# Miniprotein binders against Putative transposase y4zB, part 27

Target 1, 356 residues: Putative transposase y4zB, of Sinorhizobium fredii (p55729)
Amino acid sequence: MITTGTPTTRRSAAGTAGADLCPVERCGEPARPGGRLERQQPSPLSPGQRPLADANARRPVAVFAETFGLLAGQLDRQTRREGRAMLRLIDSTPIPLGKLCGWAKSNGRIRGMKMHVVYDPDSDCPRLLDITDANVNDAQIGRTIAIESGATYIFDKGYCHYGWWTAIAEAKAFFVTRPKSNMGLKVVRQRRIKVAEGDGFTVIDDATVRLASKGDSKLPIPLRRLTVKRADGDTITLLTNDRKRPAVAIAALYKGRWQIELLFRWIKQHLKIRSFLGNNDNAVRLQLFAAMIAYALLRIAARLNRITMPILRFTDLVIRCLFERRDIAAIERPPPVNPSHRRPRCSPHQMSFAYV
Below, E stands for the ipSAE of ESMFold2; O stands for the ipSAE of OpenDDE; V2 stands for 0.75 times the mean of E and O plus 0.25 times the DockQ between their complexes.

## First folded at step 15 (miniprotein)

Design n4 (from n1 with A33L R43L A94S L101E E103M; at its last look DockQ between E and O 0.28; V2 from the best seeds 0.00; counts 0 for: pae E 4.6 > 1.5, pTM E .373 < .8, other shape alone 8.224 > 2.5, unsure alone 61.061 < 70, SAP 82.081 > 70)
Fold by ESMFold2, look of step 15:
Structure n4 (fold): chain B 356 residues (1-356), chain A 106 residues (1-106)
Amino acid sequence: as target 1 above (356 residues)
Amino acid sequence: SPEEIRELKEKFEELRKRINELLEKGDPEKIKLVEKALRFAALLLEYVEELGDPELAKWLLLAVKLLEAALEKIAKEGDPEKIQDLLKKLNEFSKRIDQLESMLEE
């Protein structure tokens, strides 16, 4: 019931930081906050498609973003009321648009947009940070997150921004990330590893390190580096400002990033991006927000029915039940939760969930 | 398709009526979550109606079926007074949704 600040979900839904959640109109039309996400002029309409184009133009993406933020925020407040740890997983995924959407920008690798998500595993419901064009780098979006004291932020190397890492540390919050491939690190002190074995991984190194880059780049906080050998993969290197938690606990937090991968996979498997006549990015944003709302509805419904099955398996099973016309809640019998080392945790392409 | 959209609208209205008929016990926290989910589902239905997205319609139907099952479970375990208050709030949300739907069909 004790929180450290404004829920990040509402800032994620607005696509900008801060208290700018109220409706804003810059073009002379009333009431809804559409200006930031709807600055682009609508494309020309054909006569035979006027009714659909009019309806689409009158549904600003900000309404869907606000709606999703409210739902995710309610679940996050319930988690904080229960006194559980604040964990924030941050990631992004490209949404390729190809030649169908010639207006979409390219980042040299993919023509399209990126979807940026903050996930709280305790609430089991993601929050949307932003949908950007493909040329916006991840660190620009990560910096928009309001930092909550005591929270732990977990992100990949694409979110590298030393000023943001410093701000996290100054707010008495924590981060766990991966270093960029060319990041120079010097060992200051080796750390003792009391417990090295985790669920599906082994911690093989733990050290206090310092940034050793040339030039004027400085990071005024001490860093801790972990090297982790994964049972289902190769070794990885992690960086954190957390000096107190055991190395195995920090590695376990990073391993939990698969929950964001599940959302990204679900979106990509079940969303067919459509452009209406006169391609524009507003229609794409609406489709992405609609998919996020559908995902949130399925997660809420699963929670209400106490279903612990992996979400992709659950959705496949219930589609088969719809064709066979059986009650979905009656056919699902979740296995007991098994908190031991009994099963290895899945890699990013394998899915296994623990709802606790 | 338009036929799938009409089926979904009918199921939404049945769900609202079913809450009124089931004035038995329910978990207040779960009832509030069902209300939120129904409002978000109605917003998603507006999107599906305009674009005719068949994949999203299937997921919406699945969500409606699961919310129906959850509501029956809540009604069996709930407090009648809290369920009646929830029904009043759901009817208020339903009126707002119906207003938006009528404006959209103009």
Scores: ipSAE 0.108, ipTM 0.513, lowest interface PAE 4.6, mean pLDDT 59
Fold by OpenDDE base, look of step 15:
Structure n4 (fold): chain B 356 residues (1-356), chain A 106 residues (1-106)
Amino acid sequence: as target 1 above (356 residues)
Amino acid sequence: SPEEIRELKEKFEELRKRINELLEKGDPEKIKLVEKALRFAALLLEYVEELGDPELAKWLLLAVKLLEAALEKIAKEGDPEKIQDLLKKLNEFSKRIDQLESMLEE
């Protein structure tokens, strides 16, 4: 049925209004360029930040270090699966400190501190080794680690110390590292590669090697050199004292170093390092310890809850649940991922091996 | 923030209720983990009390919620004496959070 209706209108048009040429007012004199770049004095800590800085300076870092050591040691004991290779990923991350931290040393790239971590990828448990000045060498800190028999230590070329590598071998432990480009290695024997293909890499060379120079750098241990071609086409050389494991297994162990980079990414994401309340060494150390222990607590909670997801994903969900006032027991029902928050496509494949 | 402290307080009360329900059951090894987690949460709380650092308050809140989830699991498994000690520690925490709340409302 029905119907209606209509209308209509209309029009209009016009107005063109005009061009008024507002006048060419005077070329005022060239202001003299003498603006001294007043060094922006670091904005004085707000009156409320001073008590905070002083309290941070007085709190003993040792208590947090001890508590963290106790927690991490328990996590490791509960998470050790019988029969798995004890892995120890060793790495360090720079902690950049602002210009306000006048005490912070520079490594030539950043001003700040360096956090040194041992990570057990099987337990997914980090241990803090030390928090040092940014100029402290990784190989110095690596030597402070208690060597566990049967453990496999995995570290980058920064941990080059022949005495430490010898000590690892003497303790009946293993290491997997990258040789420095200046490390003269002589092939003693070529090894047969039974399985060349691994997950996203191919082993192209496997050789028993020795140090070529008998210089003051004695490395009196049997060595093995692997050459590994990655899927991206990049070729890396690995050095190990492990003469028994398949080449693919050794290369896979070294590929696993990306897990410690995820930990460091997590720590840097959750530590507002740029907004440290307290411009002193102790305050920075305390905040780093607090974050490491928060991570250990997250690992405890994940284990207790039988969470099968990666710890970083669990932590992100827990943090979201904290802000949404949700129960952690309900983490099995993750809040709808707001699609606008780019899922960190931490595809394990997209972590650029650039730091490995 | 006062709101984060209030949320901490509510979480500690929920934990207290749970621990009381749980005094009848618990795994000794898991209880030891929660005891250490509580000791750590204590250190965080002291640090939040001394510094009023909102970032540390978030870590403390996280620690508390994680302890809550841990205690719920322990409690299904049974150890009364350790759960009582955990309750005592949790009660001390709640008192200190109340003091912290009062200090931040001033």
Scores: ipSAE 0.290, ipTM 0.674, lowest interface PAE 1.7, mean pLDDT 68
ESMFold2 (binder alone), look of step 15: mean pLDDT 61; pTM 0.468

Design p1 (from k1 with K10E R20W A25L; at its last look DockQ between E and O 0.27; V2 from the best seeds 0.00; counts 0 for: pae E 1.7 > 1.5)
Fold by OpenDDE base, look of step 15:
Structure p1 (fold): chain B 356 residues (1-356), chain A 80 residues (1-80)
Amino acid sequence: as target 1 above (356 residues)
Amino acid sequence: SPEKIKEVEEALRFAARLLWYVEELGDPELAKWLLLAVKLLEAALEKIAKEGDPEKIQDLREKLDEFHERIDQLLSKLEE
């Protein structure tokens, strides 16, 4: 049924206020856009910074690279004595250089350099492989690593080089990586998963695979593909030449890549890598090598003191002890974590999977 | 052990290269890290002092003290 309702109207009011015609001043001719973009010369280093920049430009990076190589070799010799599995996490971190570094190349996202690191998680020892322009491909640097027999190399999809993966397998070493989405893989044999559940993940597929293309000649090694479902529901694919280890153990090794990300966060936090005391390539390289030497020295010194905690935790405790003027000998007893200091709610476990 | 003494000596050779670098760069952050490494090497040396050659332990103490002084001078100069 029905109802209707209608109405209505109202009006009006008009107010007229006068448009005072401000006079049409003459459109002067468009000044020719011949503004030479004066290349803003990088602001001259303060008088005190010039001697330092010049000193840095004259120093051979090779001396610091050699020194770091020797330290890293000392740390590695000890891990080998303990008979642990040789793990090698390979990753790179961008080193953003500000406007002061006008020479720095861009990768389209950042202007700066890239630091390439091999990390041994058992020794807690990083090795600097190279410092490159931000546009250098990770797979190019990964191939410069001396392959150790029995070692397991763990790297992301950025390190895709079939010849290098073949060389790892020929050396009786292993790799664990993510295949590129366009990598055609054919299942040769489905594998039985004995244990599917891991720490915060489930192995849902395990198969022996080969390249699908006529290019079996490009990667003439036996491959294994794992599919892993994370606790968040995300699914990742892993590729390895390791045909023997349990699927959960291989997936756990790849999960362990978060440790190198913690190292990169620590380096960027404590070494103030954003404030270079030089605006040239050599100065940046020297500062990064010096920082890595300092890290390796701290690791040696911590080990000599029988400090068994991860170096990242140790260095955080020591920085606090230095600022609080506490005895370094007391570092073995971490001060009671005052429960009122909100543990940074970044459970290290949740953020680790977001970048993998 | 003689092996630990040799590790302290090797660490000090690397610390010397880092010190030279830090002195010329005037990097206060690297200076603090080097100071920390030196203090930890001193603490490590004292833990092994009873087991080592006394002359070698004393030579390492004197070298660590020299490093400490040079780092403290550098830090003082960087705070001015």
Scores: ipSAE 0.387, ipTM 0.813, lowest interface PAE 1.1, mean pLDDT 71
Fold by ESMFold2, look of step 15:
Structure p1 (fold): chain B 356 residues (1-356), chain A 80 residues (1-80)
Amino acid sequence: as target 1 above (356 residues)
Amino acid sequence: SPEKIKEVEEALRFAARLLWYVEELGDPELAKWLLLAVKLLEAALEKIAKEGDPEKIQDLREKLDEFHERIDQLLSKLEE
């Protein structure tokens, strides 16, 4: 049975709010999905009393997916105008669903779905690639991304697909990833390391390599392998087709992959994604798209106000501001960090660098 | 600047679609985050109000005020 949960509710708008802060007479009516669709015109029930029916959910999902695409396109146009380098972090996160969602597939460990995201850290903008059953392979989804010339794609070893890596190189784009444990690589030539020390890591090897595995697999592009020793003592191997950037810069790009995990944590912790009570696939997809739109909108609004603090710190302070009667202006000057309110540690889905 | 005003305008259109979702489904968590986004957009608009077309600025103020009121009303109702 599908029910809307009754969470603990607090009074709206802690702190100063209302017409005194915004002397605008009217804001006009919000846009509706599909606009003037007969099915959506009248609803006698409050939002909390009407669960989404399967037929009613199909059209809103498509509209929200298109809305998210337009939002991502807006930020992409701004990045292209400024001539900034294009970075694309690619990752996925499981969305576990309970037993009440018998329609959800299992991958042997969880029953649910996966959310696949491309993230631009410079524009602080997520883009959804897909929402799939939990058993869909990451590389299958990753290779559906439209390759942008000049961009650098950063992903973990679960995105291993030699045809896709070849296509990236043919488009004059770059990738930084890790090899799978069974990937045979032969050193063609050692490379000089001008600067080995990076932030929290040291590059200890830089080599031109080629695929040495026997079988039908071919990778007809030049490869570069880096060996990086992290501050915690672990050694990690990176692969790239980038022959020009310094080894330390390439390693730093991969270290920055944790930023997409921060997005996943935010989505799962603050928008109640972890436990869906939806009757069907479309209801879950709609909630995920809506959550992504809310995140992107919040990030745009924060950027317009030049808020530069870390995202989890910002959201923690904002929750206190809205529900403890604090004004938005106080967010830019937060109280001293309370050690008891620790951020959850970042958790990479497959690999990680230690951060300082 | 004109570009910042256009960015606020486009953000408001996305906020309107999210407001529809929140009102239809009674999602208090997204409503709270939408309220924050609206408050931030209000603050951003006032920082650039002198730079823009006064008629467009006033129109955006009115839209944001209406959104603010509707979200506050929704959150109060869900608290019951």
Scores: ipSAE 0.490, ipTM 0.859, lowest interface PAE 1.7, mean pLDDT 68
ESMFold2 (binder alone), look of step 15: mean pLDDT 80; pTM 0.729

Design p2 (from k1 with K10E R20M E24D A25M; at its last look DockQ between E and O 0.35; V2 from the best seeds 0.53)
Fold by OpenDDE base, look of step 15:
Structure p2 (fold): chain B 356 residues (1-356), chain A 80 residues (1-80)
Amino acid sequence: as target 1 above (356 residues)
Amino acid sequence: SPEKIKEVEEALRFAARLLMYVEDMGDPELAKWLLLAVKLLEAALEKIAKEGDPEKIQDLREKLDEFHERIDQLLSKLEE
């Protein structure tokens, strides 16, 4: 029913405030032609840096590479006694070099070098270090790695080389990777998923696949494709030659690739790799190998002390012990985390799958 | 165990090569990491000292003390 009612009025009057037009000054004169960007000559090394640069130029990188290889081999030999599945995370990290490193090549995104690492996540040990120009393809370095029978190699889509994947399979080893978007795969057989749910992901597809093109000759190995939905809703495809492991276990192995990214963050944070003592290729290589020797020594020394914590947690505790003048032998007892200073636990959830 | 003593000896041989690098390069960050490795090797040596040859344990202590002193001298020189 009810009807009501109309009401009315009125008055929008308000006033005229004259904002003074600041005078448009005549930006007239035509910009004179672009001054030749004088190639800023690399600032001459300070007189104190010259002896260091010359000393670095004379030191054979090979001795440090060999020393690191021996240390990494010592660290690996002891972890193999525990009978765990041999995992090998393969990844690379860019080492950005400043404008002072005029010799450094560009990959179109950064000027600098690239550090290539094979990492055992169970031993928390880098086994191989290679240092290349920033434009070197990851798949070239992956092929130089000695294949270990029974090992599982985990790498991103950058390591796409069919001959290398075939060699891994022929050596009775395994790989877990992401196929490139242009890789034509044909389903041969759909597989039953017994357990779909994993930690922060769901396996939504599991299939035996082959290369779709007449290029079965290019990749003559039995393949398996997994499709994994993450908790964020993103979907990733995995490719493996492992026909036996549960789909969830293979997806969990690939999720574990974040551990090598933690190593790279640690290296970049603690070794001040941005401030190279030398502006030449040899000096950069020496400093990186010396840093990795220091890392491997710390891991050996920690193991000799029965310290079984991840390197990041160990280094944080050690830095605190050094600054607080605490006994390093007491590192086994983390000081009671004062509950009030909840430094945000790096929630294992905040390592977003962004780099996967 | 004799095996752990050998691991300390092997670690010290590598620490010596790193020390020579750190001394020649004056790298204060690597010096701090090496100092930490030395302190951990000392703590490891003391945990095994009762099980080892006393002369060999003493030789390893003296080498670790020498490395401590050389690293501390280097760090002091880099802070000036």
Scores: ipSAE 0.572, ipTM 0.894, lowest interface PAE 0.7, mean pLDDT 75
Fold by ESMFold2, look of step 15:
Structure p2 (fold): chain B 356 residues (1-356), chain A 80 residues (1-80)
Amino acid sequence: as target 1 above (356 residues)
Amino acid sequence: SPEKIKEVEEALRFAARLLMYVEDMGDPELAKWLLLAVKLLEAALEKIAKEGDPEKIQDLREKLDEFHERIDQLLSKLEE
C-alpha cells in the first residue's frame, strides 16, 4: 500500500481508558454521496508541473482512476471512427468485503462496496463511474454520466430518476429500462406490432404510455412500453423514449444487457477481487482500479494483434491454455466443452500467436 | 502505423504503473495478466517494426524486454 489513510471503524466507544475521546475525523470538504474519488470523464493531465507530479505520487488511487479513464478513451476512439451506433450498458455489482473490514458500510444484504460501470459491448470498453459504499443507490450514480447524443443507454430499474431520463431525451439520446413495480403507467395509444418474434423472445404488447403519478413526479417526455415474453415463460416489461425503432429491436438491445454481467463475472473470477491484499478503503479501491487497468491493457493489446473475438471469451480461452499448457494458436477454435451438433469454424479475422 | 506505434507507447506507460503496483503489493494474479499483455504488445510491435523509426522501435523493444524480465522474476519469487 502506498497510502496510509485512516481506516474507518464502526466500533462503539465503550469500556476502555480514553473511551470518552472521539477519534479525529480526517479534514476535508463536506461529504458527498459516492466514492472518495470521482471521475465522470477522462481529462488530460496538466503540463509538466513538479507539484502536480508530487501530488499524483501521493494519491495512487486518483492516478489509477485517471489511468483507467485514459485507457478506456483509447479503446472507445476506434468505435467512434467506424460510425457504429453507440450502446452504453450501465450496471453495478456488489463487492463484499467480509467481516474483517469493519470500516465498510452495509446495505442490509452485504457489508462492502459497489462498483458502477458503463460498458460498450461493441468495443468491449468499460468505464468505471464510481466505487461507492454498498448503501448508495444506483440512480444517484447514473445521473453522473455525461450524456452522448445519439447513444442508447440500457439499465435496470434501480436507475430510476425522472430528471435524468428527461435529460437523456433532451440530448437526443435514448434509454431502455424496466419500470419499478410502483410506477403507475396509463396507456395513451396502442401500437401495431409488425414483427413480434425475436431471438428467444416474443413482443406481446407495444404501447405509448404516460406516467400516472401525482403532479410532483412529472416526467414530461413520451414513453413507450413493451411487454416481452421470454422463451422460458417469463414476462418482462420495458420502457423507452424511442418511438421509431421496431419493438423487437428495442427488446434485443435490453437482452444484450447480459454482456455487462459477463464483464462482472470475469472481473470477480479472474482478477481475484474476493481476496483483498490491503485492509483499508484506499487499498481496496486501488486493487479494483488496478484490475480494471489490467483488463483495459489486455483489450488494447488484443486489438493491436487483430484478435476479433470478444475479449471476455479470448481471456477465458487463454487462461485454459495457460493451465493446460496448450499452444495459444489453438484459441482460434474454441476447445470442445460438451458434445455438440455444431463444429467450430476458423474465422479469417482471428490470428494466432505463440506464447509460453 | 504512426498511430499504432503511439498506441504501444501509451500502453507501455500505463503498464509501467501497473508493474510498480504488482511489485509493491505482490499480486501474482495481476502479474500473470500483465505478462500476457506484455507478450501481446511484443508481438504487435514486431508486426509494425518495418514501418517505424528504427531507434524508436528498438527503444520500445528494450522496454518490453525489461518488463518481461521483471514480471518473470516477480512470478518466480511468488511461486504461486
Scores: ipSAE 0.616, ipTM 0.912, lowest interface PAE 1.1, mean pLDDT 69
ESMFold2 (binder alone), look of step 15: mean pLDDT 81; pTM 0.745

## First folded at step 16 (miniprotein)

Design r1 (at its last look DockQ between E and O 0.11; V2 from the best seeds 0.00; counts 0 for: pae E 4.4 > 1.5, pTM E .535 < .8, other shape alone 9.053 > 2.5, SAP 70.23 > 70, placed apart)
Fold by OpenDDE base, look of step 16:
Structure r1 (fold): chain B 356 residues (1-356), chain A 80 residues (1-80)
Amino acid sequence: as target 1 above (356 residues)
Amino acid sequence: SPEKIEELKKLLEKARELLEYVKELGDPELAKWLLLAVKLLEAALEKIAKEGDPEKIQDLLEKLKQFLERIEQLLSELEK
């Protein structure tokens, strides 16, 4: 039954535009000279912080760097023996320093340093490339890496250096990156996509490409461009010298770059980077290396203990157990990490009061 | 196997001594990270000792030796 119910027309009421003329004139009292905001000089270190800052200034960063390098090298050697793919995620994270670090340079967004890391996601092994001023370019530090034959370097658009990409290819290594939007690429050959669907992404284009500008002289290596649509609808372009791996596999490698962002989040959560005990470059470096050493040792301990959970979860649990004075053996029953769970109020300073 | 476990225990004791020395040097942040490292190696040792895996014991010994040598080197450079 079709019942046709009717179109009722309700009315137009035109309410009136009352024009009340608010009056003009109140006189310009002269603007009192703006009190010069005294640049609060960074409060001097408390007397108890000076000895520690001076001690940290004298400590050799090199030994910590070397100790970390040894531990990282052991983690990497094991992964190589297991025949795993040599992956190298290259990224950097800003280390924001407080106003107390008067020496710290600004990148225009933060005052502080920048930590440059190579991360092997299969071994969960970080390597520190360098700790620099916040204004140092990522591609400058990325070029200092020892290129390993057969390795796949995964990095963002910040690592754009054609000579370095050429050197990676010449070393029989691979890279996966995002080209800059202004990088002119000419399609040489369209490639068949055998499998387009990946985990949370679709490969929509795969082409052999070359640099479009003034000859191959700037980037004389065979290149491949992938276009990947993410599940969120975002489209990204990837550039690689890997001509053999399936497009889905290369896109999955670049997706795996999020793991180094988790590492950086972990480091920033645990180092209390805003409250460095030393207000000098050396003290910051020491604390960063000490954290990386601790992370490497956590990873060693996790392997020795046959811990199957993600290392970052293991490290968070160990730290919680230490803060809560729980037995480390109780780590086998991690409470469900609800991401909404409040940051444990247990500041790393509470470990100092418990064990110092 | 028993000798290697005993060697590892001695190395852990040495690591604890070095940790106390680093505490005395007045770096509570370094001391925390080193303490965490020591406690994790202890927990790993206890598990390995129960499992009786000689390869894991050897790997842990080598790692701990190298770690201690670098701490000792650090300390010697702080005393100059």
Scores: ipSAE 0.108, ipTM 0.578, lowest interface PAE 2.0, mean pLDDT 69
Fold by ESMFold2, look of step 16:
Structure r1 (fold): chain B 356 residues (1-356), chain A 80 residues (1-80)
Amino acid sequence: as target 1 above (356 residues)
Amino acid sequence: SPEKIEELKKLLEKARELLEYVKELGDPELAKWLLLAVKLLEAALEKIAKEGDPEKIQDLLEKLKQFLERIEQLLSELEK
């Protein structure tokens, strides 16, 4: 073993930070002309007030991750006790950081990070897989999931990995996904569609398929392809290893992925990354974990209060209740919408989404 | 159920640990999110205590109220 130039060590290059023995003075605060004002200026740095760029800087993120795991585990155990089917929606969302975080990497479309989530739509409970640089491939992270027998994993085409799909099938679990555009599929036989109509979609084809030439050695599991026409006129193709459930039920499971988009929208709307605190990726990770912990606690609170409204509406009303001192039990009855500000114009050239 | 109450006690203990890290970071937005979540949990538990078995959750409710006071104090300090 012959190495030149770089020693084998775990130490990173350290920045210089000297001990500052000067007292902290806040001149001007008590003696300013014009009376007393509430200052927004950040205080000078104190020992132990900020994470350091060393091994200790990673401990706060780990504590937040463990706390989130506990919250998610509690909700998941409740679902199993109730005998509900285990659904696992898997997706990621970019977290654009822009100029705030010059250290953030780019994937060519955004500069920032990605948050990878496994989501149970019945409990509305997220579980964090990872927070990565924006350029990390979705399938690399999806493969880290511990496969649960009997569960159904629902993900998009960015999670294509034949070894992982094989592992899901071998664990007696299921997946529902979309094929990549370059995935060659050959029909083995057509399947009969007994019920074609679903909520907002119609199943127009159901077939047993295999990968085109050499494909059986790459993916040695039974494959089923569905073609689904959605009410908006968009046609999509689904791929699954589930040969037993009706086609309309499988398509409905995939349609349920919209619920993870609501979670992502909630996090993005309520995450306010502070550049003062977030000059490194640990601070951003901490803020993302804190937002997910708050979401999990809000979902628990909503269940305890038997609230059934969409989570985005619920969190908006809860924030207003805290600032307007309204009774929390009235959260199911939101304030009246002011109809004088409605602009209901129906133009054939304009599109509007009135979804839930 | 008693099992659910015990899980909530564990969640509150972890939330208290998180508060210490939020204090070290000096992040008022994290403190606001924690305050919101804990206030919602308190309101839910008070409703359950009135309608159910208050002895089983009264200790948890008292711990939650004490935790709320700590969060509010921290938020007041951070917003100075």
Scores: ipSAE 0.185, ipTM 0.638, lowest interface PAE 4.4, mean pLDDT 65
ESMFold2 (binder alone), look of step 16: mean pLDDT 76; pTM 0.655

